# Ledger of designs, part 4: VHH binders against Intermembrane lipid transfer protein VPS13D (VPS13D)

Target 1, 283 residues: Intermembrane lipid transfer protein VPS13D (VPS13D), of Homo sapiens (Human) (q5thj4r3276to3558)
Amino acid sequence: LKIFISAPYWLINKTGLPLIFRQDNAKTDAAGQFEEHELARSLSPLLFCYADKEQPNLCTMRIGRGIHPEGMPGWCQGFSLDGGSGVRALKVIQQGNRPGLIYNIGIDVKKGRGRYIDTCMVIFAPRYLLDNKSSHKLAFAQREFARGQGTANPEGYISTLPGSSVVFHWPRNDYDQLLCVRLMDVPNCIWSGGFEVNKNNSFHINMRDTLGKCFFLRVEITLRGATYRISFSDTDQLPPPFRIDNFSKVPVVFTQHGVAEPRLRTEVKPMTSLDYAWDEPTL

## First folded at step 4 (VHH)

Design f34 (from f9 with Y102W W107F; framework vhh_6fv0_2)
Fold by ESMFold2-Fast, scan of step 4:
Structure f34 (fold): chain B 283 residues (1-283), chain A 126 residues (1-126)
Amino acid sequence: as target 1 above (283 residues)
Amino acid sequence: QVQLQESGGGLVQPGGSLRLSCAASGFTFSSYAMYWVRQAPEKGLEWVSTISDSGGSTYYKDSVKGRFTVSRDNAKNTLYLQMNSLKPEDAAQYYCAREYTWSISDFGTSYEYDYRGQGTQVTVSS
């Protein structure tokens, strides 16, 4: 005869980061975690239960020590494993003058199915996922790191090839959470204006080269579980929302209201037409 | 019981052509985007091509664009990669993949794919 022991929670790490779990205010980490958990970015689900009945039924987590050996990872604010969805900031204090790191982790709680109907599944996911569905290699940066005409900032940007996704974390939390994008495979392409990613939305974003030629991407932002998925697509099937026709004998120059950048002025030559999308969609 | 079985690799001279196939079973093939990825000796996995679930959209790594063509036959549960004008730098183990996950650096990720098959070897030498 065997006793069937069912765990109340299965912790499923989809973040690509090593995570360590414990009951909030407990003195020991959760059972079943080994040295491998301080380093491994992809692990089997962890069985978890609240061992200390004198403490609240709240879980906490930190980044594993293996990926920033000179850093000090901190435990996040306690969270319920019986709740719906949420987000927690995991901080890593770095040595010397290096900036601290902050990883935002989404938490999604789902009830088990079939033979596991009596257990809760808790999925840990990145807060932002950038999904490159375009034909271009894309670069992404927080607005303040997307500076410099025609030049990427290597320390402040990340990139994706077509057909891939990348997890995004804000390099700084004291700046506005505005994302910029540029086409890396288009010569002299300049960064787009900044846009918000914390709301379901869809729009076209405009990028320019140094000669003022416009390039467009369709952006779709969808909250799925605790993760905002920001998808970037070519405009072949969903063209830019505006077409500007100049039927006059003189050039027409226009700019988006509130945009102070001279390079973001568009000239439409006599007797020509031009597609357009907002340079600063958050204005 | 997801299974992917690649075939069609071999030895070819520079400028030659090969057609790779991937036979899929154990899942609804027509419901998934499919990927071709490769791994050259001493290098990590490299994304080569993506095809949408319907076959209506295709994407290619810049270095293979114009030379490689990905296609699929949903009735036969088969994925193809037509490789023309092969170069020495194309020599690699080629894998078929249906699902992808991500691994993370501080602010980025490498390409990771689930349910890739055993692979098929492409060798380009004169």
Scores: ipSAE 0.014, ipTM 0.261, lowest interface PAE 6.8, mean pLDDT 77

